# VH-VL binders against o81304, part 5

Target 1, 187 residues: o81304
Amino acid sequence: CSIFANPAQRAKRKLLELISEEDRGLRTQKDPKKRDEIVNAIESMTVIGRSSITTDDSLSATWRLLWTTEKEQLFIIEKAGLFGTTAGDVLQVIDVNKRILNNVITFPPDGVFFVRSDIDIASPQRVNFRFNSAVLRGKNWELPLPPFGKGWFENVYMDGEIRVAKDIRGDYLIVDRAPYNWTESFV

## First folded at step 23 (VH-VL)

Design D1
Fold by OpenDDE, last read:
Structure D1 (fold): chain C 187 residues (1-187), chain A 122 residues (1-122), chain B 107 residues (1-107)
Amino acid sequence: as target 1 above (187 residues)
Amino acid sequence: QVQLQESGPGLVKPSQTLSLTCTVSGYTFDDHYIHWVRQAPGQGLEWMGIINPSGGYTNYNQKFKDRLTISKDTSKNQVVLTMTNMDPVDTATYYCARDSGDYLFYYGMDVWGHGTLVTVSS
Amino acid sequence: DIVMTQTPLSLPVTPGEPASISCRASQSVDDWLAWYQQKPGQAPRLLIYDASNRATGIPPRFSGSGYGTDFTLTINNIESEDAAYYFCQQYNNWPYTFGEGTKVEIK
């Protein structure tokens, strides 16, 4: 039998294949059909994970962006060059126990856009969040930004490697567990 | 009970546009992907394209990408194939087929229409 | 495009004997492989999906095996009604592609 006999693994592989060359969603913005194809794959994952709990302690991790339709993040990534930098990893750092979620866009080696949020577990799959603060940091400077809004996302699938989410705005997020733990630093 | 039925002109002149309709019944129309496949007389099967359950996504065989369009009319439970610039080489039996998967995995085409022969001739 | 090559293209079989059809993909299609039966004047009928799963209503005498590039359709205890063309099809990559077809004839 195939190692891909597990529908979840098969679907996961297909999804990862679809997004592998999409530059975290930048290329998909110009290819609506590809977007829809990916969305369909996400829907498959949604069905697979529909009975799972995706808001327990296993959600606590540094999640790295693989693909998204979220326009704000994609805009930042795309336009980073205008400011003489390049976007590195885009992260969601979640601590379920502490009820915090930090959204991070890195600009190696020293730059970072950091958004702090509080979270509330609304259901076995839904997380409500509220933005508390945002800051743009360089090597030796920091620019605070005003807080902005609240919302929710649903983790429709999650395993030891990836998480697939839908948010209140209808955007999609695919992340994997980063090979490192990101923590806020002023260095 | 699940049925697909192709309908359209059996004869098309060269350079004209073919329009075929696939009428589906026996299941919820927006549950499954629909494929178009053709078969020239005495030849094998050729995949043409696919449309997703909602009709918002299509994928075409590159061979036909410039002249093939697949769309859905959900109000009529129909999928429509349009192919421009028909040539005698396009003479074939055209099938619509349901993918066994819906928004999920692809499991092959589990229900086929009877097919409709389209002859391209002057 | 992934090329699907079937062998043989013609297969005469005596009733009661088994038939084996090979399908080879030009590159790996994992287990995203289906088999279809087509009788004269009829539309294809799905036999096997995901390389080895029988479709609904398909008799147990039909079986599929394989993974990657090499696949086999086996028909045990051939019956007269099994006279038909058989096609493999990959659905791992766009565009989906079919084998040439194998004509199974009853001796």
Scores: ipSAE 0.014, ipTM 0.592, lowest interface PAE 8.9, mean pLDDT 90
Fold by OpenDDE, fold request of step 25:
Structure D1 (fold): chain C 187 residues (1-187), chain A 122 residues (1-122), chain B 107 residues (1-107)
Amino acid sequence: as target 1 above (187 residues)
Amino acid sequence: QVQLQESGPGLVKPSQTLSLTCTVSGYTFDDHYIHWVRQAPGQGLEWMGIINPSGGYTNYNQKFKDRLTISKDTSKNQVVLTMTNMDPVDTATYYCARDSGDYLFYYGMDVWGHGTLVTVSS
Amino acid sequence: DIVMTQTPLSLPVTPGEPASISCRASQSVDDWLAWYQQKPGQAPRLLIYDASNRATGIPPRFSGSGYGTDFTLTINNIESEDAAYYFCQQYNNWPYTFGEGTKVEIK
C-alpha cells in the first residue's frame, strides 16, 4: 500500500532495465561489468528500502526469479538441457503466517525440483530458513532427497511488484510476484 | 585432518599494518566460510569478520571496518587478514576459524587454527 | 549489536556433579547459538551449534537448550578435563558476538 517517492520508482526502473536481458543471471556470470552495475543498482534500492518492513504478510506470495547471482540455481538452469529438459519458472513461495518457504525449479511440462523450508522472521527485513525436505518429480515419478541445512536472507526492498534480497553468501535475488500461485500440486 | 594455521609477525609496531595468513588444508578450500576472531590476553572472544567460500563476499565488524580487509588466495589455499594502523590495544591472539557450513549453509565455527599471538609494541 | 550475557562468570563444580551455564541475548537469535569450550593455551572448540546440536566428537554429557533469548549449556557428570572457559556465540545477526565466558573450575 505504500507509495514510494519518484526517486524510488526511477531506481526500480533502472534495476529492471539492467536485468531484463540477463537471462535470470546466466549472462551476467560472464559479464563482471554488468554484474557490478546491477549490484550498484541493488545497493541503491537497499538504501531506499532501509527503513521498510519486508517481512510482513505482504511477503507471502509466489515469487518468480528475475535475476540472481546464486550459483546453484544458475547451474541448474544452465545445465537442464544436458538432461533433456529446460528450466521454466524458478519460484520462491513464501507463507509468512504458516512460516514456510518453498523453493521451486520447474521443468515444463512435467518436472519440478521442490525444496521445503521453515522460516523464522528474525527482523523487519531478515528471514531465517531451514531446509526440511526436497523432492525431484517427473511426470509419474518422484525422488525424495534428505534435508540439507539452513541460512538467511534479507529483503532489502519490496513493493507490490518486486522483491530484492541479499543473503549471507553475498548473493543477490530479484524476484517479482508471479502471475499465478504455485502449489505443490501445480504442474 | 582438516587444519587451519595462522601465520604472520608476532610483533608489530604502532601505526603499522598487520598481515596474517590462514593456511587451510584437509578439505576443498572453497567450500566454507572463514572467520577471523581475536582474543586479547585474559579477555573474551571478539568476532572480526567473515569471507564467503568464493571470496567475493566479506562482512566486517564495524569496529574494524575501516581498518580490516579479508581476502582469499585460492591458489595457495589461504585467507589473508590485513589490518591497518595497529595499536597496543590490538594486542591479541588472532584466530582463523572455519564455519561448519558450506556455500549454501552456515553454522558454528567447527575448526579453529591454533591462533597466533600478535603484540603491538614500540 | 546483540549483547550476550553469561551467568555465572565463575562456576566451581565438584567432580560428578552437573554444571549449568546460562546465556542471554539482548534480542532474539532464534536458535542460531553456539557454545565453545576453551582450555588454557588452546583455541576454542565447538561444543554445540544451533542451540542444541552436539558437534562431532562431543560427549553426550554436554547438552544445549533454549530458543530466542535464553540458552543453557549443561554439563552432566563433570570431569576434571572439563575445567575450561565456556563461551556462547550468536550468529543470527551481524556482527557475531560472544558471551563474556564462564570459567568452570573443578573443586
Scores: ipSAE 0.018, ipTM 0.668, lowest interface PAE 5.3, mean pLDDT 90
Fold by ESMFold2, last read:
Structure D1 (fold): chain C 187 residues (1-187), chain A 122 residues (1-122), chain B 107 residues (1-107)
Amino acid sequence: as target 1 above (187 residues)
Amino acid sequence: QVQLQESGPGLVKPSQTLSLTCTVSGYTFDDHYIHWVRQAPGQGLEWMGIINPSGGYTNYNQKFKDRLTISKDTSKNQVVLTMTNMDPVDTATYYCARDSGDYLFYYGMDVWGHGTLVTVSS
Amino acid sequence: DIVMTQTPLSLPVTPGEPASISCRASQSVDDWLAWYQQKPGQAPRLLIYDASNRATGIPPRFSGSGYGTDFTLTINNIESEDAAYYFCQQYNNWPYTFGEGTKVEIK
């Protein structure tokens, strides 16, 4: 019943405001001041989220990219013009019970870069993943790509709406729960 | 031909600030993250931190966080290590190293600079 | 921090014979482990990543094995140019940490 945000909600609101209008991180790459502000806001969320369990069934969702520092993903988003379009939703689709994680970059109307992974829950905050397969798909074609590695991430904050993670190279990921469930048969 | 080359002072006085430059060539600067690693004489290696060349994001070994800054200058193909309040215990060979990782993963540091010895002494 | 302990610290070898270097982690690092070679006066060279995968251009006489806390680098058919310092590195936890190194010398 409170109309005033508690400290956690204030920190969350500040983070979400800072990353809005950043083109999922592409603008931030060119703005050291904004970079510092966002990283500081993430550190605040890390303190709030410390010791929370983030790898139970609530991790199972279609997560939609709000902001990232990961350069390969940002490069793909920036260069979406190679498919004659812009990057659509960028997703992490996680099912903890089935032990899967699929990374999806959409290129409307028909394109997708899709990476299938197995996951292992290593701790209440830590997920290990190993790539099984990757594809680049267009309207009437699909190009399988070889699997090329594995990695891990740790969730530094998670609630019913957003998740903030840090990965093996120190890159950040901020996602929200999409208002839909994505499956491979869904485009 | 991929090359990393460290440059900077060989001698630093206690309490002074060290600045080292890693100049990269033979590949596109933004394609690979860069680590800094040091090795005290006769000792093992110590990981100091990593920089994402796209955007300048860093992750530091917390041991150094208060003293260490890693930055970049894309126009010069350079990564710069700055470390304040140097002490004789910081005497080491300092290396920059290229991350061989790609899309969401890490698989080692595949190319290293030759290293530069920094002695901290009065 | 995860402590990586290497044994032996010094390993004299005869060319043509195998050499084996051990690396033990203070807690499980699964297979998030790399091996490096450093020849005198030179920069380190990546040999093995993910405990057992050879890096590009590394000859097959180098192999790695292990999972959890115990890891081994094996060099079959030692060549004179393999005289070097060898060390492991874990990347399961921040910060990344290295073993103390093993000096391999030709007898």
Scores: ipSAE 0.630, ipTM 0.847, lowest interface PAE 2.0, mean pLDDT 88
Fold by OpenDDE, last read:
Structure D1 (fold): chain C 187 residues (1-187), chain A 122 residues (1-122), chain B 107 residues (1-107)
Amino acid sequence: as target 1 above (187 residues)
Amino acid sequence: QVQLQESGPGLVKPSQTLSLTCTVSGYTFDDHYIHWVRQAPGQGLEWMGIINPSGGYTNYNQKFKDRLTISKDTSKNQVVLTMTNMDPVDTATYYCARDSGDYLFYYGMDVWGHGTLVTVSS
Amino acid sequence: DIVMTQTPLSLPVTPGEPASISCRASQSVDDWLAWYQQKPGQAPRLLIYDASNRATGIPPRFSGSGYGTDFTLTINNIESEDAAYYFCQQYNNWPYTFGEGTKVEIK
């Protein structure tokens, strides 16, 4: 018996339950069945949010990674230990008004890898982005890296708590609103 | 003609909960953000919070974060403000106002309600 | 919070003369700045948005300028009907904040 009368809330709850023990997507890389279950849940959320606008200024926030299929991010998270560090929060910082998106991987206490992007609202659900620069930063050093392309993602569901997105590469992203605001610091 | 109208009790006792309703007419209800702003007698304007067109997102002034709730009833074209634990210091004229901007940009609050005076007194 | 400081707080003016009100932000608000007029017993009315754009129905004698931290509302050829309080408001950062207000009085 479900105590949730709202289909959206019920679906959301199910999705969050499915991803709760998947370590941001690392575990699902080795569990195709679980991955498929999560993807199916995301597709259900997509249907629920089909007519919603998910690119308004409420998109502006520090978003924290809960689960993804994006291989590059997962690789960094998984292999951070090989380089004597540990990945902390993985973030997307979006400012719709300023038309910017920063993708951030933290390495506490001082390490950060972040990519600066410009964004454009392409539709009620689609955001186009273009990478401008990337930086790997330590406590007292900074290593600039070349940008690596452009693309889009569609927020298929968004509310005051979470955002579910599909990108141009066919990857999935589930994020929540972080309890803090991340801002770029300077060395 | 676009119109906003605040309604609710003019008198609230201390520690009680205030509930105000903003009724919107003259445009598509789900097209604009709605703000709540209050003004104490003889004082300036204080921004309280905002709700987006869909009603799925709100942002509050931290001063009111723990006791303020803004919601929408789309079926009635209404935005509702609820504020708990009212105090005499909360005595003010309360306004709802439409943001002239769209989903991406704000262009100021272009349409205001007439305001409703709320007095908090025992 | 961004503090908006208006000067002067009181401005007596003679009909036909210009009036200028300053608004300073404690930090940059880019051009996300609005001006409002409020007459006694009435709700505020939007005059200027994005620092320099007149709202619909606002007479040309009202103009706004500025960017970053310093903004100015100018009223040319002051009329008796312009007696009111004027407020600046930033909407660059949460929470939105207003200036203290300037009382424009007709001599």
Scores: ipSAE 0.007, ipTM 0.578, lowest interface PAE 9.4, mean pLDDT 90

Design D1
Fold by ESMFold2, fold request of step 25:
Parts: structure tokens; sequence; C-alpha cells
Structure D1 (fold): chain C 187 residues (1-187), chain A 122 residues (1-122), chain B 107 residues (1-107)
């Protein structure tokens, strides 16, 4: 219970508390009051993160989804029963030096949906991406899917623990650094 | 087929609040984000904002700060534009338009409503 | 806000010939740019997204090019039905902004 937390730490703590019981955003979709509180808290983080560089080497990590507004991700998480399981960790795996991003939705014990992308750093907070390929994989099978589209996101806040982003459609993403590194299985 | 239809008043007095409804049909309401765009007579297009229908999240053109609200009513397949303190400069045809994007990207606005002219005068 | 400047504002065209419309952004928008057509009395229609990709159902006589600040919409083999207003739209920065439009009319 530290009484010496600075204003930035208090704003971060408030945001994390607001999103903690929201089922990665599924509950928030049905709660306008909670929605408004979380969006206001995100705007506070945006102010705190203004002028920072959020696209340096520290962006390279396995990032784990805490909360999002992005409807397609939330749809996949909600409908995980199509894969015979519940959606596990949802990840963004970024390597700035190799210029790659993988968006990953896991379906324990063996299922995964992931999208491979190329990225480029467009500005101190902007990442552009283009999808190369997508894969839906189960225990003994794999289904490649055609690539589609491109987009951008801005990391409006990043520190050693979390990242807050806003994308081309205005959707928000809040992630933390996973305590593991995700890798694609190849055989 | 996919259809968007704007409805609302054709005439509004200065300082009054405008309420326009965009009714969607031909697809599942939650599948696509909805934009509002306006066009003054004989002028170009002006983007007003976007709503994510799954959660009601919005992003607005700051020009309309504190005047503009975009909301939804999923049970009626409707998106509602509310704009306070109307001024004659706000006279325009108002369009709702469907975002064609999916999973993390944007393809533009692929289906538009027919538009509704709103005149602001006494 | 990023200002999108279109030239020309009015473009008389001859059926069967190519035509081009320029759009210049006040700052780089990479290729985050769309083109729309608006026929008289109608709602806009998406032609091009990401500067060069044709939207679904758009005939190949429409093409887009450009990157950064300078963009061109080209209409090859103009048809009488192409008489319309044409608008560019950037989506690199919030808010999204449109050009003022180019009126294409048959000579």
Amino acid sequence: as target 1 above (187 residues)
Amino acid sequence: QVQLQESGPGLVKPSQTLSLTCTVSGYTFDDHYIHWVRQAPGQGLEWMGIINPSGGYTNYNQKFKDRLTISKDTSKNQVVLTMTNMDPVDTATYYCARDSGDYLFYYGMDVWGHGTLVTVSS
Amino acid sequence: DIVMTQTPLSLPVTPGEPASISCRASQSVDDWLAWYQQKPGQAPRLLIYDASNRATGIPPRFSGSGYGTDFTLTINNIESEDAAYYFCQQYNNWPYTFGEGTKVEIK
C-alpha cells in the first residue's frame, strides 16, 4: 500500500483495476458506464505517454492481451467453442529488429490462430503493418489462410509492464509483457 | 442486400439539438463499424465520427467536440447521431456509411445511406 | 488536421479518353488514402482504398497511384456515366479528412 505512488503510477493502477474483471473486453461491450470510465482512463495514459518513444527495442516482446475493443478479436474469443475449447492467451509477438508482428489467439491445449505480419516504424509512436499469412492450427492439422489488408496502430503509452495502443479504426488495445516467449511450432 | 437509411428532421432551428437515426439492414448489425459524414450544399464531405457497434465505442472529429454524440440501439439495428447547439453552418446532407474493414484494418466506407438533408434556419 | 487539396476543381472530359485527378496532402499520409465517386443527387461510392486498391465491383478503368503527399486517380476510357464529383480521403491521422472534390463533366 504505497502512499508515494506518483500520478502516472496512480493513473496506470486505475486503468488496470478498471479492466481487470472485464473478460478482456467482452463484459465492457455491454456496460456503457464502464466503457466510458475505461476510455477516460486510456486518455489519461495517452497524456502521460505523449512525446515518449514507444517504438524502440523495448517494443520487442510477447505481449499478452488484457483488454480490447476490437470486435473481431472479441468475437473469436467469445466463440472459442468452435475449436472445442476456451480461448487462452491472446498475444502480439513483436520483434522490431526483424520487423515482424504475429497476432496470436491460443485455444488450449493445442489450438492456435495466428496472423503473420511485416511491420515498419513510421514515427516515435506509430507502427504500420501488413498481413502476410494466417494459420489456424489444431493438434494434428493446420489450415493456412490467405493474407488480407494492412493497418496501423499507435502505442500511446508503454513502460516495462504494459502497453496501450489505438489503431486505425479507433479501437484500443491494452497488453502486458508475458512471462514467456511464444514461438510458432514448425514440426 | 445491405442497406443504410438515414431518418430525422429536415428543418431544425438554431440552438436546437439534432437527432438523426441510421437504420441498417441486410447484414448483422454488429459486423461493421458505422461512420457519419456530412456534406454542405454544393460542398465537399466532412467526416464526423465512427462507432464500433459491438461495444458502442466512438471516435469523433474534434471540430464537433462536446456537441456530437454517436450511439447505438442494437435491438432496432440503429445508430443515432445527436448534435447539440445547431447553427446555420451545420446545414448539410448527413450520411451514415458502413466501414468495410475487419480484423485490425480499414478498407474505406463501402456502403452509404441515401443521406438526409438537414436545414438549420429560423 | 491534414488538408487535402485537389486539382483541378473542375475537369471537362471527352468520352473514350483518359482523365486524371490530383490530390495533395499537407503532410505525408503514406498510402492511407481512399477515393470516392459521387454522382449528382447520389451518395458517395468507394472507388479506391490504400491509394491503389480497387474496391469491390469497381471496373478496372479506375486506378489510383501515389505515396506520401501526392496522389492521382486515373479514369481510363471515360464513359458518360463517369460524370460525377470525385473526392480523396486520408486516414493516416485523426480526424479523417476529405479533399474539396473535383467535378468531372462530359464536354
Scores: ipSAE 0.625, ipTM 0.848, lowest interface PAE 2.0, mean pLDDT 89
Fold by ESMFold2, fold request of step 25:
Structure D1 (fold): chain C 187 residues (1-187), chain A 122 residues (1-122), chain B 107 residues (1-107)
Amino acid sequence: as target 1 above (187 residues)
Amino acid sequence: QVQLQESGPGLVKPSQTLSLTCTVSGYTFDDHYIHWVRQAPGQGLEWMGIINPSGGYTNYNQKFKDRLTISKDTSKNQVVLTMTNMDPVDTATYYCARDSGDYLFYYGMDVWGHGTLVTVSS
Amino acid sequence: DIVMTQTPLSLPVTPGEPASISCRASQSVDDWLAWYQQKPGQAPRLLIYDASNRATGIPPRFSGSGYGTDFTLTINNIESEDAAYYFCQQYNNWPYTFGEGTKVEIK
């Protein structure tokens, strides 16, 4: 019950403002000064978020990409226009009780690429994941792809609006809760 | 034919700054993260840090945080290790090593350079 | 930092026989563990990742096992070329850490 923004809310606001014009991270890749500002802002959020439990039921959501350093997602976002489409929302759909995580890249009007994963809660901040399979889907067709890889991430900050994570290689992910639920329609 | 090659001075005086270069070839520079690992004579390996070559993002072993910078020069296919205020205890063979893949694939450090010995002495 | 303790530090072997190297972590690293081989005068070579998966091109005489804190590298049918140092490495926690190494020697 604060009338004024506290230091934590100011740090969160600064982070969100810093990333807002970065094309989900594509512009940041070319700007070391902006990179350093954003990383410093993430470190502030990490201090605020330490000791929090981030892997209970509140992690279950459709999370929407705001900013990332992850090469794979940035490549797909950058190259979508080359393949005759645009990258829409990029999502991470998590259900802790079902132990699933789907990484989703939408390509309006009907396209989607998604990767199915199993997850395991390793600690209050740590999630292990294993990719099971992937699907590339259009309006009237679907192409299954083989399973691959595994890794882990830690949520260094989470609240009712946003989540900041750092993964096994030190890449960052910043997401918010989408105002909708995404489903593959065959769960 | 994937290859990593370290280069730099073999001898550095105490308090000087070390600069080592890792030159990569045989693959697209931005496709793989690069680690730096050192090995003191007769001892085990010590992980120093990692760089994401696409954006220059780094994660360091906190032991070295105040002295270590890892950077890149994409135009030359190079990763550069800079370490300030060298001390005789920093005498080691320094390796760069390629991470086996990106977020979707992870198999450890699959390709290593030959290493370069750096001796810190008067 | 997670401390990785290897035993033995020196292991004499006879060609054709099996050899076994242990690696113990100071806390659980689940299966986020790799094994490397380092021959004299050479850089390390990745053998095993995720505790039990052989890296590309590694012969099946090398195998890894374990979960949590206790891990084993087994070399069946030792060959003369297997004389080397062997290191485990955890990647469960930052910083990544290595064991002190086991020297495998032909006796």
Scores: ipSAE 0.604, ipTM 0.846, lowest interface PAE 2.2, mean pLDDT 88
Fold by ESMFold2, fold request of step 25:
Structure D1 (fold): chain C 187 residues (1-187), chain A 122 residues (1-122), chain B 107 residues (1-107)
Amino acid sequence: as target 1 above (187 residues)
Amino acid sequence: QVQLQESGPGLVKPSQTLSLTCTVSGYTFDDHYIHWVRQAPGQGLEWMGIINPSGGYTNYNQKFKDRLTISKDTSKNQVVLTMTNMDPVDTATYYCARDSGDYLFYYGMDVWGHGTLVTVSS
Amino acid sequence: DIVMTQTPLSLPVTPGEPASISCRASQSVDDWLAWYQQKPGQAPRLLIYDASNRATGIPPRFSGSGYGTDFTLTINNIESEDAAYYFCQQYNNWPYTFGEGTKVEIK
């Protein structure tokens, strides 16, 4: 009934509470009990989202990282301090109509590392992507990097606030809609 | 230089728990995910699961979900497969294999161990 | 589960000539497909990923092609060292699945 918290909203709230103090996943890497709780909560969200379409126009957004298992992103976030900076927001910027996806790691006030990708919607929950280029940028300089490769992810749950995805290697990504729009020129 | 080596018992009785260890060398343990794959005599290969070494996250073939645990010991450069309630149909050569991917990619399994035969019989 | 069917299961070959191995998926796997070689007494070796890309150190006589459900590994100028077991692997769907394998022998 609509006057009681439904099971889906309860499951979502539990997931968000579990990940809120995990430093985007860095703390979880060293806490097997918390890891198991979060993975179980993600499985609950996967069941809730099982038949939904998660690749429509509402996928177009600036998505902000809340939590991930992906080791390369977590390594960059963790090691930013060794380079005299801090990792700011970590973003996935998607425009379904233009078929683009940019993965972004910000290093306030002026730094950014971003990877440009093309995407293709393969099924109701599946996005294929191919990296085109990468850039490491500072205040008045930038260094282009030529990444190659492709992969896929499935958005196993998406609503007006969050998205939960699982990728080709089985890594999880949990993001929310940023309160701003990021563009290459924004930096 | 890069090596994966499986070790563990060659014979297990029905209903017992199997524990296999994959020891890696020649690269940094946290740089690559590890798969487990098995091959029953006279049959094809069967993917069992994958582990992310940086947090111990796993994804299992649903066929084994209730019996299979893959874990890691970073201090020993080891990945451990544990499978409960072994049955004669689980007789197979078990391989560990290194994922060749990075940053959101999968390029197949580029380095495999030599495999270890596990026979399940009374 | 996606079933990968290989043809033939056994392939006698003549050195210097081309040979082909087929891999058919029970449903589309786009190009999310790899090929492996395993010589007797050795660990498996990755040959091809993403259906057509040679892995590092793989000689050009190995090539892969296909999209969707039908894939081919081609070995040009067969050498005696190519006698081995060859198998495909899809990674479009969980769980990943392998073909039954093709044993290539020098005749």
Scores: ipSAE 0.671, ipTM 0.856, lowest interface PAE 1.7, mean pLDDT 89
Fold by OpenDDE, fold request of step 25:
Structure D1 (fold): chain C 187 residues (1-187), chain A 122 residues (1-122), chain B 107 residues (1-107)
Amino acid sequence: as target 1 above (187 residues)
Amino acid sequence: QVQLQESGPGLVKPSQTLSLTCTVSGYTFDDHYIHWVRQAPGQGLEWMGIINPSGGYTNYNQKFKDRLTISKDTSKNQVVLTMTNMDPVDTATYYCARDSGDYLFYYGMDVWGHGTLVTVSS
Amino acid sequence: DIVMTQTPLSLPVTPGEPASISCRASQSVDDWLAWYQQKPGQAPRLLIYDASNRATGIPPRFSGSGYGTDFTLTINNIESEDAAYYFCQQYNNWPYTFGEGTKVEIK
């Protein structure tokens, strides 16, 4: 028997295949057709996960960006070279119990931009967040930035491997569980 | 068959702490979310809180958040409700109920305990 | 909190006739809506989940409809055994909340 006999597994596989060569969403910005295909696949996953709880303790993890339509993140990733660096992993670190969310863009080996947030589990699938602070950090320096913004996202699908989310601005996020745990370090 | 059974003191004095136990049987204990719901005499239903299958996640009605704790004792197949500073207004039948969903999915509360009446009186 | 308002609170029905109970949410709950039946001295029983799906073992005469803020429980061909309180419940937002309950009485 095939391990992909389950419709959910098939849909997930298809989604991962679609995004595998899209460079976290950079390439998709120039390919509306591909974007639509991915969005359709996400909608299928939404249906599959419609009656699931995606905001319990299993949400607590270091999530790594696989694909997004979020313009700000994509801009930072794309333009990192202009500042003499390269974007590494883009992470979303969630601790449901502590009600915190950190959005992280790494710039290996020592650079990192991260935004600290408080979160509220609003519903079985929705997370409300409020940005509290932002920091750009280098090897031996730190630049605090003013906090900005609030919003929510809904995890429309989540399993032991990936999470698919829609946010208040209509953007999409696909992440997997990172092979490591990110924690804030101090200079 | 799937069964939930509430147990605890039927009488509690004001300011004392209530402890109720929900004993689960008939299915794998860590498969479902468990809810606590109470009903004052002649009144409607009031949702109190929820605990996930693993016991690592809880959510409480804000009305009770300062007094209410829900936990799991997996070794005994039990969910425990603890509520401090009980008042006569807390007199009610207390229910534990299983969410129809498994660890990932939910469809409402499909199995209820028989309920246990707790009277708060001096 | 999302307020769930049921109407009517009391509903006398003649056997064989249909009964309809309305549940209105103060804000959209999508289809995260359940209906329960409670008979005197008993725990609630799940009838409908996700607004329109019958729970296991529930007779076809029970049906649910609605989306967003307005929901309806319909009992076709009411039977004497259907005398009970009926509650709607949303599970779209924390905290979960119930309607006041509707008492269905058999004439």
Scores: ipSAE 0.015, ipTM 0.618, lowest interface PAE 6.6, mean pLDDT 90

